Miniprotein binders against Uncharacterized protein MJ1027. Designs and how they scored, part 1

Every score and structure here is a prediction.

Target 1, 377 residues: Uncharacterized protein MJ1027, of Methanocaldococcus jannaschii (q58433)
Amino acid sequence: MLFMKYEGEIAIGPVHPTMLEPHRLRLFIEDEIIKEAELVIGVNYRGIELIMEGLPPEKISILSEKICGICSHIHVWCNVTVTERGCDIEVPERAEYIRAIVEELERLHSHMLLFGHAFEVLGFETMAFRAFMIREPIMQILGEITGGRAQYSCPIIGGIRPRCNIKESKIPALLERLEKFEENLKKLLERTVNDPMIMSRIKDVGVLDKKTAKKLHALGPTARGSGIHSDMRKMGQVPVYDNFEFEEIVFDDGDVFSRLAVRFYECFESVKIIRQGLKDLPNLDKRIYNPNYELKEFKPIDVYNEAQRGQVYYSYGLDENGRVRQVKIRTPTATNLACMEAILPGHHVSDAELIIASCDPCFTCTDRMIVVKENKI
Positions, changes and structure headers below are counted from each chain's first letter, unless a header gives other numbers.
ipSAE, averaged over its two directions, is called F for ESMFold2-Fast, E for ESMFold2 and O for OpenDDE. V2 adds 0.75 times the mean of E and O to 0.25 times the DockQ between the complexes of E and O.
[cut] stands for letters that were removed.
Atom coordinates printed by the task and the answers are left out, and those that the model quotes come from them; centres of patches stay.

## First folded at step 11 (miniprotein; from g1 with I66F)

Design g3
Fold by ESMFold2, look of step 12:
Structure g3 (fold): chain B 377 residues (1-377), chain A 94 residues (1-94)
Amino acid sequence: as target 1 above (377 residues)
Amino acid sequence: STVKITVRVETNGKTTRFTYEVKSPRELLEVLWRLRELLEEYGAEKLTVTVETDDPELVEFFAEFFEWILREYGFKEVRITYEGNKLTIRAEKE
């Protein structure tokens, strides 16, 4: 009566019958306290890598776009960059600026979606509504730049699609719209940190200490919430970002508050990057595409970038026939899930969803938790 | 909280409308997604958003934010009216 064990399962990530399947997190619970968490991997990037082998690099972009519905831009950007660097293709500066602007807009809307989810899990409905409504202007801006109806790739080998070029006449309005977004983001932050009920649920909860984060190779805001510098944009891995003044956001306490605070302040840094990029565009050469290239054989090269969830890594080469070989793709999913596995033991089961949300697993599918009774392990 | 949102989009003799009973904050995302789809597919000369809720805080919130969002969509004349627990936002491109 006094000692009961439960098992729960939480599905993480999109469900796709033929390609991607959700991960599961099994919870072993005694007296409402999580005693153990076990990650069950559902997604296998090896299958995706095998499908990509032997394809022309243009077709890799199509597949990369479909890996993640919310973060498709970063995957396409990484893919074109592998080919561009391997074939020594010079990309116009304007195109690299717009690639970065679109990625930072994606970072904004993704972080806002996470905030809304976290508030909803906490039961703060009005705050969740606020996050989702503040996000909407960013979605409108993205749709205006990228076409809106489909996940059409903005990056192409050698540049960007003409549709994605940002007209100089639109820049003043975009800057004003960004200022309005920033104003409302500041208000949301102030409402959060000044609410004792919210703070009591997120401060000192779900602690990932620095040593464990290092041991598990935490990435992105998960790592930066535990005192680890991990931002590929500041580590020289994405050269266009050298043109922008912005700060890597790091907090030391490793709690839910710290992971959310990293994301909140990253939004302000994204606004700074977008603003600087937009102001610089009129001064850049007008070319958005380099047509003067040939694909050539090259040995695998490594490309890193920083998605909203953390590091994304692409590597491949081209063979004699211009076909992609030795594909390796890594996202922060597996290591950040391992961090969740390490964090959850010792916490009350009611905190499980919040802790998981604070590590930003993919939200493009339904999260579910199945709690069952089971024999002792 | 119980929130009912009705959207009506009018353009050149065509009227499209939908209604959501928003039972959780996440369902607002579907309302916004569908509104964007309708505006992209049909355009709009006039748009009406009606929000019905018995929560005065939500009435004030939706009035503020829908005015902002509709101006982001390109509507220039935005009129807000209140009738008890019912909020109506009317927007025109001109």
Scores: ipSAE 0.673, ipTM 0.900, lowest interface PAE 1.4, mean pLDDT 83
Fold by OpenDDE base, look of step 12:
Structure g3 (fold): chain B 377 residues (1-377), chain A 94 residues (1-94)
Amino acid sequence: as target 1 above (377 residues)
Amino acid sequence: STVKITVRVETNGKTTRFTYEVKSPRELLEVLWRLRELLEEYGAEKLTVTVETDDPELVEFFAEFFEWILREYGFKEVRITYEGNKLTIRAEKE
């Protein structure tokens, strides 16, 4: 039985080579059917946690920003939130609003990257181009808010950086860009759902049933695609989101379609959140940073937020010297990839890339194309 | 489909030019990144984009896209010319 071992190195992880080994998926294939899948998680979160240990919280924020190129904002936000809660630091409402707006923008551009990649995998090159083009207005908005730097570095302890303040005069232009984005997204959706070739390749493929998803503790859109309510924004973990009206998008079928659909429809909810945030901003206090805080000792505090991929968890304490202790960081990627690992067996090898992609492993961190080395065993 | 994208940016008498041969949709991201960098950092006064592709659908797509994006970056005058499968977009800031 010639098991063709396809080692697809999906380099899933932070950009810095010293900290992160790419996730590797090994597929054992017989007669073009996946018989076994082995996921090797290369992300040494333990290494990052160890590096953070004993550092001041301000330095940890810099490190957290480097963990993921696509979701840097959420990491920084979670990180500063631990200190803010532990030290009872008041964060101005405007700062929290802007943090949420930037997060939803990050969600949007990340989802568009995934859609483009999915279309590419499916062989729909033109639609992949369209997805990446539709993403561009979001990148422009992010650039305008954060000052055009690749790293947004928006949150700081006590609020946001002054450059990230959204001026009232810019709001109309931002809203116009969002409208254009939403229009283009609707068109893309219509084209996708009305294409039977696309739909045939994503429906009833890579099914993660609700029971298995629960068992494996699926998170974020991966969980929501299997009919599981899982959104930290809706669970009261991120209070600023209580100011916004939006829906948690859930699909029941657990297939590739469902996981993609969750993200597609969630984009519209993100736009709604951003619009509400921008609408409220002019009426909020102008303060964006609280400089009047003191660091104090506290025991580790749990902080949750909802990244584009799902639940992010940060926990640490501060000692008497203001140094971070007992750092714990969890991202949804490993858990969700494990779900894909579990469902891959029995599928045709040609569906493997799409199934894996449907849980949104951080592809931008993957400089390296999936080199399928056919090792004839 | 291979898409050849050439961008020429003029700022304060300096001209920056780059050309990418995009062999996959993902490679377009690099072009877009570089374009954003140039437009945000250097305050371009004049920009010319040339797109060469054998796919007519892509020609139309890129025409629409670049027209839109250049307008978003403050270019008021955008001229689009088609020569077969070659698209040229010229934009100027007032």
Scores: ipSAE 0.387, ipTM 0.786, lowest interface PAE 1.4, mean pLDDT 85

## First folded at step 13 (miniprotein; from i1 with L39M)

Design i5
Fold by ESMFold2, fold request of step 15:
Structure i5 (fold): chain B 377 residues (1-377), chain A 94 residues (1-94)
Amino acid sequence: as target 1 above (377 residues)
Amino acid sequence: STVKITVRVETNGKTTRFTYEVKSPRELLEVLERLRELMMEYGAEKLTVTVETDDPELVEFFAEFFEWILREYGFKEVRITYEGNKLTIRAEKE
């Protein structure tokens, strides 16, 4: 019996020439149907953990910022939180609010980038244009708050960088700009759900059932699209979010539509959080940094937060000389890639990029997809 | 399918100009990222975006969204000119 197979590779995740290598997903294709998907782990968190070992915690913040170009803030926030909790450092409430506001702005731009990529993969170019143009005002706001040069994040141990403080005089304009973004987000959603050509490509495609999602430990919108409550912001892991009224978004069908719908509605929840945070800031103490702390020895502690792709986990301790020890870092990438490995078989190859996009790969990583023809006799 | 976008940023007597042929949504993203980097690094006293395309729906689309994006940079005066297949959005801080 003669088989014809095509082999392809898709690079998924951050591309970092010096520290992180992308994951690879090998597809084995017969007659345009994906027969197998094989995950090849390329990210070397062990290497990053080793580089961080023995450094002062301030240097860990610098390295954490460079792990992910699209989600650098959450990594730095997790890192400073480990030291803050381990050393019993009080963080001003205003700083925690601004950390959350910046994270929710990052959630908005990341979800919009994903929408644009998904529309591009589907061939709906004007919709992709819309997503990218709607996203840009959020990037402008982030740049104004965080400085915009390189991938600088907002958190420092004990607070936020002074230039990340949101001046009270800027808040009315920020609220107006957020309202304009929300208006255009609503229009994008309406155009999507009312377009039967779009809907036919995303409903009932790439189904991850709840049982499989649980078995594979799916995280983030991948899990929440399959009916799994998984949001660290609602599970008591990130205390500042207790100050905001918002909902965990969950859909049950596990298809591409569900994973995208989770992200669409999460954007509206992020807008609610940012608006509430901005309105509360004038009523908070003006302090953004606690200079009165000492680093102390502590045994490893666990910190969780909710990135755009799901749970992020940081753990380490400090030794008697203030040096970081026993570093563990986990992101949702490997577990969500395992879910892709389970989803892809049986689908037409034309759905592969869409299914992968619905699990939120780095946009720049998908530009390097390669398909390699391989024949067997 | 072909859209050409030219961006001109003027500040402190210095002019930076770039042009992209937008054959796919990715090139639009690159235009936006490049503009944002210039604005955050240098700012602008004058900003001009020129869009050339024969598709009247894209002309209207880019006029709407680039006006929004330029006003978000804080430009108080934004002027839009339509000449055939060429759309020009000019913004000045003054």
Scores: ipSAE 0.654, ipTM 0.897, lowest interface PAE 1.6, mean pLDDT 83
Fold by OpenDDE base, look of step 13:
Structure i5 (fold): chain B 377 residues (1-377), chain A 94 residues (1-94)
Amino acid sequence: as target 1 above (377 residues)
Amino acid sequence: STVKITVRVETNGKTTRFTYEVKSPRELLEVLERLRELMMEYGAEKLTVTVETDDPELVEFFAEFFEWILREYGFKEVRITYEGNKLTIRAEKE
């Protein structure tokens, strides 16, 4: 076994052990070229699933909200949907609309975090600051809707929390903020695509071809950046989205640019969805919660939704005592990181962080590159 | 470049002050989060932001940045003063 003398190891991954997805990539480098990448998957999902086992579904929602600091809403929404479908619980249309609006707001602020991080990695600090600036109106809207808590806690079984009801009187102000956001986003896009230095760093870099993406089961924007249609919203998995006109954004080149571009352009689609949702809200029934449901026993069912990073999957059943059984949770991060693992070899080490960032591993989880220089003493 | 940001919030006669040394864009998020929390929790009537940096480009940027942010928070009167590489932004809701 020819011990390839690796000159250095770089570990990229989440800092906080409390995160469900403590995935790290170890890079083995020779002459500044990545020779091998190893994905270390943290086994935290099994732990959470075990904690959820035997709990009432209401308590699971609290746990699901803590899974990810950036995408807490989608986890809660997916979680309550399992119970709702399993027990044939009607959810008021207004509640589903608000769930979708909050999700798209979450998508927007998450993508802005990624853009800021990408600009930081590229050495464009001012652009990073601008991305965070543009994000702030979205955070304000979310705060106004959800009550300003870091945890949105919008979905509950049978609908949404009363505090998350969007009042008609607030809609004009929300629309104005969205318009400003969209204008600023267009400016940011224009600045990005017209900067040859930025474009040279992201075009034709970190190419995930369509064949490899399919083979490795890429999800969300990672898949869509490689020409693969992959959006649970468009696949009929989330029925409320049938009420909205929007496009699935797909690029074919599979490079860092394509993965970033998918997210940039889908921000405009998210704004479009929110605008339509807000427009329709005044005409919907005012009911936001169905209190008239009974929990019943059901076998595990599959529920899918589309997070900012891609497909989220929840499955569990309820036993005769109303306790959750056979919990399974899947997030897109591990799968998409595995795609980056596959394409990293052969790239210069200076591109590694950007390539990894382009699949959007949880921003809050992304640790700085730790270069472990093995000093041969 | 290190950016020192000091925020002073006045609400009902109480003053809250915090200072951050921002060394990276990510650290600015902490400032924004804290500022947002204060604005949502206390409904500040008066706010003063001081930004100190050695980078002239950042001075202009942060002037634009905080003017925009403060207007988004509902401040109607925003005054910006420059003293070299130090900018002071004073904002009032009324």
Scores: ipSAE 0.656, ipTM 0.890, lowest interface PAE 0.9, mean pLDDT 87
Fold by OpenDDE base, fold request of step 15:
Formats: sequence, structure tokens, C-alpha cells
Structure i5 (fold): chain B 377 residues (1-377), chain A 94 residues (1-94)
Amino acid sequence: as target 1 above (377 residues)
Amino acid sequence: STVKITVRVETNGKTTRFTYEVKSPRELLEVLERLRELMMEYGAEKLTVTVETDDPELVEFFAEFFEWILREYGFKEVRITYEGNKLTIRAEKE
């Protein structure tokens, strides 16, 4: 029996950011079954941290925005929050609301990209097209709020940029678009859960049990898909979210379905947050920026937020010259990929891309599996 | 199924045209991204989208798809014409 052994590789990570090497998952396959998986972490945040070292905090924000094209907002928000907390800088409530609104919009469009990619991997191209279609209203809203730049650059130390202020007159149109988005998302969900072909490919596949998820410190939707509470917004780490009523979405089954379902249902929670935020904005003080702050020396402070992929961590101090020191950045991607690495063995190779996709690695960077080596034994 | 999408954008008498062969959802996303960029940077007074495919089901889908997209971009008048497996969508801003 000619046992075909081949090695497959899936590159995960931004192809274009010069500073970030993609993660690679190497798969050792025998008779179309994954025997072993090896995660090679390519993204060296240490390089970015070193570049940031000794810079003014304002310049770090620019660098943070370039780390990830899909989650630029959360990086910038975390970054400015470190300085704000370390220097006891008051941030106007309106600014924090808008930061949250933009974050939830970023969450929405990112999840839609994931859904599109998942459908693509599953061979449901029309569903992928629909996901991208449904995403477009969110992109339009983001464009209107941020001025149409791919990089929103909404947060600044002490508040937000003036162009990112949401005018009251625009709120009705934003709400209408949000409603349209929600309606179409419901339809997409219904079509997905009622398709037995889709469900057969994602249920009971790529199971990350709760014990393993805890052991490997799964984060965000990956953890929540395995029955673990993991949401910095609910854990008091992001105070502005205390103003909103929303639920942490958790599923227990730990399969591809559960990880996707967490993201589907949390989209509705994001919509709820945005609606509440938009509703409250007219009643808040009009100030969006505090110009009356002083930078002061402080030791490294831990800041957490909840990106679309899970917990994001920023830490640095500020020296006597107003330069950042001891920069540390942590994203959930490597941790969650390690969870997928652990569960891949024993699965058919045809499920590998889907399993990996279910932890939402950087979409812009996910390439198809390539055969690296084929050994005819 | 091969899908060929051609987009023509007219703004202040200037015409921009691009064509994509869509073999996967990724290429369609690229079409949308490029279209969005054009709309944000230059705006559009008139848009024409041509979709050529050998799959009749995709013709209907893309009619719905681009009608929806163009409406999101603020086009109020959208005209759809079918010539065999060729779909043409014309949109104008007031």
C-alpha cells in the first residue's frame, strides 16, 4: 500500500506588512489524515516593540495602526489608553462612545470577512459573495465616520480626531444602514443553519474541548466557542462598555460551528451596542478632545481590550522625556492558532483550512494550503 | 464558472474602467475594494457594471448583488439589462 506522505503548509498573516512575517502551519499528512501539525510563529512583535521603544506615544499610535489592516482601530485605542491611564488624562465621554462605536463596526466588518472566507473554504461561493455584500453597509458607515481612510486613525491621546465626530444629523441614516445590515445578517444566518451540507462540514469538526482551551489559554471567540468566558468588555477592562447592554456570546461544543456561531451572534450584540451608543450621543457633552493634559512619567501599565479575535494587550511606560519604554504588545492570534494546532491531528486534510479559519486568523493573509513536500513511500 | 466583471465610473467627464476575472470570492472582494476606493476618492456620477458569466444563476445573483451595492453608494436610479449571459447595470446619481 503506497502510503502517500506529504507535508502541507498554510501561511497565515499579513503578506504585505514588511514587519510581520506570516504564521505558518505545517501539516504532516498520511493517507489524507493529519498526523501532526506544527505552528511556526512568524510575527515577531518584538521587532515592532523595539521600533516603538523610545518614541513619543503619538508616534507609536501611527505604528500601531499599521500592525493590522483589519484591526487597526483596536491597536490605536489600546495604545492611547496606556498613555491616558498613565498620565491620568480625562477622555471626554463622547470620545469614548465613538471609540466603542468604531470598534464594534470594525468587529462587524471583520466578522463578515471571516464568514465570506469560511463560505469560500466550504465551496459556497454565492454565500461568500453575500457575506461581502452584507459587509458593505458597515464599510460605508466606517467611511463616513472616519473620512474614508482605510486607516481610521480615530483615537488620539485625550479623545478622537474632529473628523470622527458623529453628527446628530447623520444618526438616522446610520441607524437605517445598521438595520439593513442586521436584517441581511439574519437572512444569512438562517440560510447557513438550514443548509445541511454546510452544517455537516462544521458540526463536530475541529473540536476544541473546554479543558484544552483552558490549558492553551484560548482567547476571545475561540475561547467562547469552547464554553469559556473571555471578553474584556465584560470583565471591566474597557469602562465605556458599562454604558451598554449586551451579552457575551458563549457556545459549549467547541467545534467549527461553535466558533463561527459565536461570531455570528455577537454581531447582533455589536449592533445593539452601536444603536445604544448612537442613541446616547446627542445627550452627551459635545467635547471630543481634552487639550488640557500633561504627559508625565509612569511605569508600564497593562491595558486590555477585546478585538474581533479576542483580547489585545498593550503595555508601556513613559520616561522623564516623554518617551515610551518597555513596550509590550500581545494579540490573540498566536494563542488561538496554537489551539488549532493542537486539534488538527486526526482530521482529514480537507478540513484543515476550515478549522484554521474558524479561529479567525488574519484574513488578508490566509493563503490556501500548499503541498511543500510529497514523499512516495 | 468564470465571471468577468467590468466597471466603468464616470466623474466630471472623466471615465475610469477596470475589468476583473473573478475566479473566487477573493477577486470579487478586490472589485468591491477598488470600487469603494474610487467612490471615496472621486465620487461617481455614473456607474456601469457589466457581468459576463456562463452560469445563469450567477447572472441573477449579480444583478441583485450590484443593485444592492450601487444603492449603498447612493445611486437612486439603477437599470438592469440582460443580453444572454451578459448583465449590464447602469446607475446614475441625481
Scores: ipSAE 0.726, ipTM 0.907, lowest interface PAE 0.7, mean pLDDT 89
Fold by ESMFold2, fold request of step 15:
Structure i5 (fold): chain B 377 residues (1-377), chain A 94 residues (1-94)
Amino acid sequence: as target 1 above (377 residues)
Amino acid sequence: STVKITVRVETNGKTTRFTYEVKSPRELLEVLERLRELMMEYGAEKLTVTVETDDPELVEFFAEFFEWILREYGFKEVRITYEGNKLTIRAEKE
């Protein structure tokens, strides 16, 4: 069966459409076996870095929010953190807890979306329906906390927006709703592992061995599916997470099953984090924002956080006029796609989309894939 | 398989209604997003979801999950009825 060659652009919006090179997803096949793959991302983040140069940090938050519609919260959180650390701005503990709670809710809905996509790619439509319906209560919770838009503009420099504060009276209901989500996630996992047709398509397929994963610098669940510890939340990069008991989920086999299993089991860890955070909120100071901050000049600093896809890196400084300088933004998609590119040869073309999707690349809203039969264009 | 989903939201004497032909799992996301938008902007005194399909597994699935989703919106009374290939989930604020 033929699978199409992909040509497309990373969706940054209309900011620099004529200055961006499209990323390319190409498969070269012979007799339905992949002989070579070309999975590259264009210069989209370089363009956004240039736009951000010279702007006040509040404007960077707005642009950061628009980098990815699925993971906007982590980008805004990273951005405000650069300025907060560079300017020594105190962030109330309650605000940091809510930032983490919202990020873990983002991790849940994003993983559920990937599960639904994976089932759809495999042709298991009823399982995809299940994943999307199980996901919806998480979207409802996020909308209630952040205001019901697709963009989750919760962090602001110095705290969180007042609308994102979680009222104590809502906590018991939120905990019950999470319990219901968790139970349905368990049922989805059971249905998956008990279906031999699903398992035959994901077990021992698309193996990324540990040596290759290390060589190509796999990140996040892609790395953790191949036996590599790679979680910024456990590596001291996001201090608020020190307040929560949770496990880094690691599998060793490196197959599609392992990459999905990391995500399945870390959803349960996300529920644990959210539950602990919600239970702790009533005992925290009520401040959610520090209005008494001053921006100051600082040299570029590095900030790391753990998005659902893996490490996100932000770096910039602030000049004497309060303008952002030397912007660098990195997400895990480029290196994780390089890992998938390296392992695709030898697989049947019908497995290609699943293998590529198993690293959860950020370009899914604009995905196009073109298969070039018999290694010709 | 093709599934037809109709959503009816009644509030302040007004009724909003939309229907989707769910030809793939991705259209289900559209239904859910549209419903969420209506609930966030207007709320509802009564909410009705009607699912038309001849697949009994999908009937049971949608009954279970739409009841869950509607209760998540805070409806205390959620009732499910079946008429041939048509599933109706009715939710009322009480």
Scores: ipSAE 0.673, ipTM 0.896, lowest interface PAE 1.5, mean pLDDT 83

Design i5
Fold by OpenDDE base, fold request of step 15:
Structure i5 (fold): chain B 377 residues (1-377), chain A 94 residues (1-94)
Amino acid sequence: as target 1 above (377 residues)
Amino acid sequence: STVKITVRVETNGKTTRFTYEVKSPRELLEVLERLRELMMEYGAEKLTVTVETDDPELVEFFAEFFEWILREYGFKEVRITYEGNKLTIRAEKE
């Protein structure tokens, strides 16, 4: 182990111990240049998987909801989908529509958090404030749909909770808020792309080329920023999305700009999806839950969905007693951080935080990226 | 620039007050999250936000910011008063 005497080590990762995914990047720096980066995977999903093992499916949902504060919906949705597919449980169309609407709302508010953070890292505090301001209408919509609970718990096996049913009378107000959001988002975009100082910091920085992205199996917006199609919604893995017209946003340059741009432009696509969903809801059957299901034994089934950060994967089987077996959960964060690990060497240390932020590591769980400058003398 | 934000929420004769020193966008987000939680849990009849800053540009910004936020919360009457570098926004639900 060549103790390369690096002048400094910077660890970038979640500070909050409650994060189930405390992934850290260790940066080894010489003369302010990153020489090496090491991804340290913290708490492995293995612990959660082991806790889930042998539990009834309904209890797993509670655990899944706690994995990520801003991705709780997608985890629960994937989880219940495994049981639904394994047991051949019909889910009412209205329930699937609402699941999709809530997911896209989560995507929107999550992206706004990322933009706020990115602006903060760039030193544009006012823009960060604006991003949080623009996020608030989405939070209000989510609150209205989910009943104001921090944990939405919208999906249940066989459908959605009754409180999450979107009433037709509320649709006009929701659409108005979406319109306001979209208008403000456009303004934010215009301000961002027309600011040469911002653009100079994000263009041609932290380039993940397509070849490397493929090799490292980049996912979601990280992959799409490098010209790789990676969206489970478009790949037929989430059937409800076949009802919606939207574009998969892909950029080719693989830089910080591209990764941010993918997320920025896909916000507009999320708005389109939500509008279409809300438009169709009044014409759908009113059922939101299938009460007539029976749990059956099944072998592990793979379920994919597209979170804000990319592909989420859930797999488990049910035994003869209705207990989950062979639980596997994968999120895109570790994979995408590994991509950042690969590209960080050669960059100036001052760009590291932005490069890492551009793959959208779960910030809600990450307290302050503690840059631990340990000068290992 | 140091920004001090004080929020006072009045509901059913009870007053909740909290103050944050906003040194970064993160603290502002915390203010918003806490405010949202209070609004969802208790509602508010009256809301007062006080912003103290040494940056005049931020005073105007936060006036716009909180006016916008309060309108999103359903407050129809929003009154903004300026006392030097101190901004006070008062909102009442009809």
Scores: ipSAE 0.712, ipTM 0.900, lowest interface PAE 0.8, mean pLDDT 88
Fold by ESMFold2, fold request of step 15:
Structure i5 (fold): chain B 377 residues (1-377), chain A 94 residues (1-94)
Amino acid sequence: as target 1 above (377 residues)
Amino acid sequence: STVKITVRVETNGKTTRFTYEVKSPRELLEVLERLRELMMEYGAEKLTVTVETDDPELVEFFAEFFEWILREYGFKEVRITYEGNKLTIRAEKE
């Protein structure tokens, strides 16, 4: 009996020809079992931080939009918030509501895309079709609100882009469309949990226990699937969310099922937030932008928000010339990749893509290039 | 088996048409994205989606979901016809 050893590499993260390189997980495989996973950092936020140094804050907003194509809104929102708080700029309440509504729509479509990818890598093609088709109405709504084809960002320093203002006459239709989405999301969840073949692939697979998750500082649904409360929207970091009734979703088992279940139920919470926000808009002042602000020097401040993948962190200050200094940007991807290093050993290689997808490291950007080398012991 | 999806968008007397062989779920995303891009850029007076597949459960699935997606674009008239292994969903501005 000959023992064969393989080294595999899965590229994870955004594939962006101008700015970022994907992270990579190198897999050491014996007899189709993963023996070791090694994180190779490909996304160099120090590089993007350096490019941003010395720029005016409006330029940081533009670059932030380009960091991630499916989560560009949260990055722009974090960036404008640093400047707004550092310069004591008042943001109209209507603008903050619309920022939250657009962010929750971004959370919905991103979670649906992940569900489709997870089903696809498992070979459940009809379920993947369902996820992608259910997602499409959310993409249509985003396009109608924001006008952007690939980027649905709406924040600008002091408010929102005028095109992102939601007309009150459209609200009844938007509420009805959300109800239809919610009905189909319920059906998708039921089909998933009632299919023994699907459940056998996701239940008790890829377990990240709570102790390990804490030790490695897991974030987002990865952490919340392992029993850790980590949602920045519930921790006072994003004040507009105090206006909405919703629950932080936490599961305890740390398996692929739990991480997916967090996302499924989080989608229902996003619908609740959007519905409440839409119903409240007619009662808010009509202002969407504060033109009456002055940029001023400030020392670096920290801003946190909750992307669909977890915590996003931005920090910088402005110097006396209005130039951005000491830029620091952190996303949950690198941290959650460390969790994947801990999860993957001991699993069959066929589970690798599923486990990775369940941590949502930017699956639309995942390069499936696997480098396999045979090594002798 | 594979699914063939053809999209026809008619605007201002011009017709744009594309066809995909959907061999994996990701190609369905490409169909949806391209349709959305055409609708955002040009709109449509008439929109037709044709789905060819031998799987009767997929026929019913695509009928349900494409009707939903086309109605989400605001068409008031959406008609579905079935011919053998071919499904046609037609949406028209009234």
Scores: ipSAE 0.691, ipTM 0.904, lowest interface PAE 1.4, mean pLDDT 83

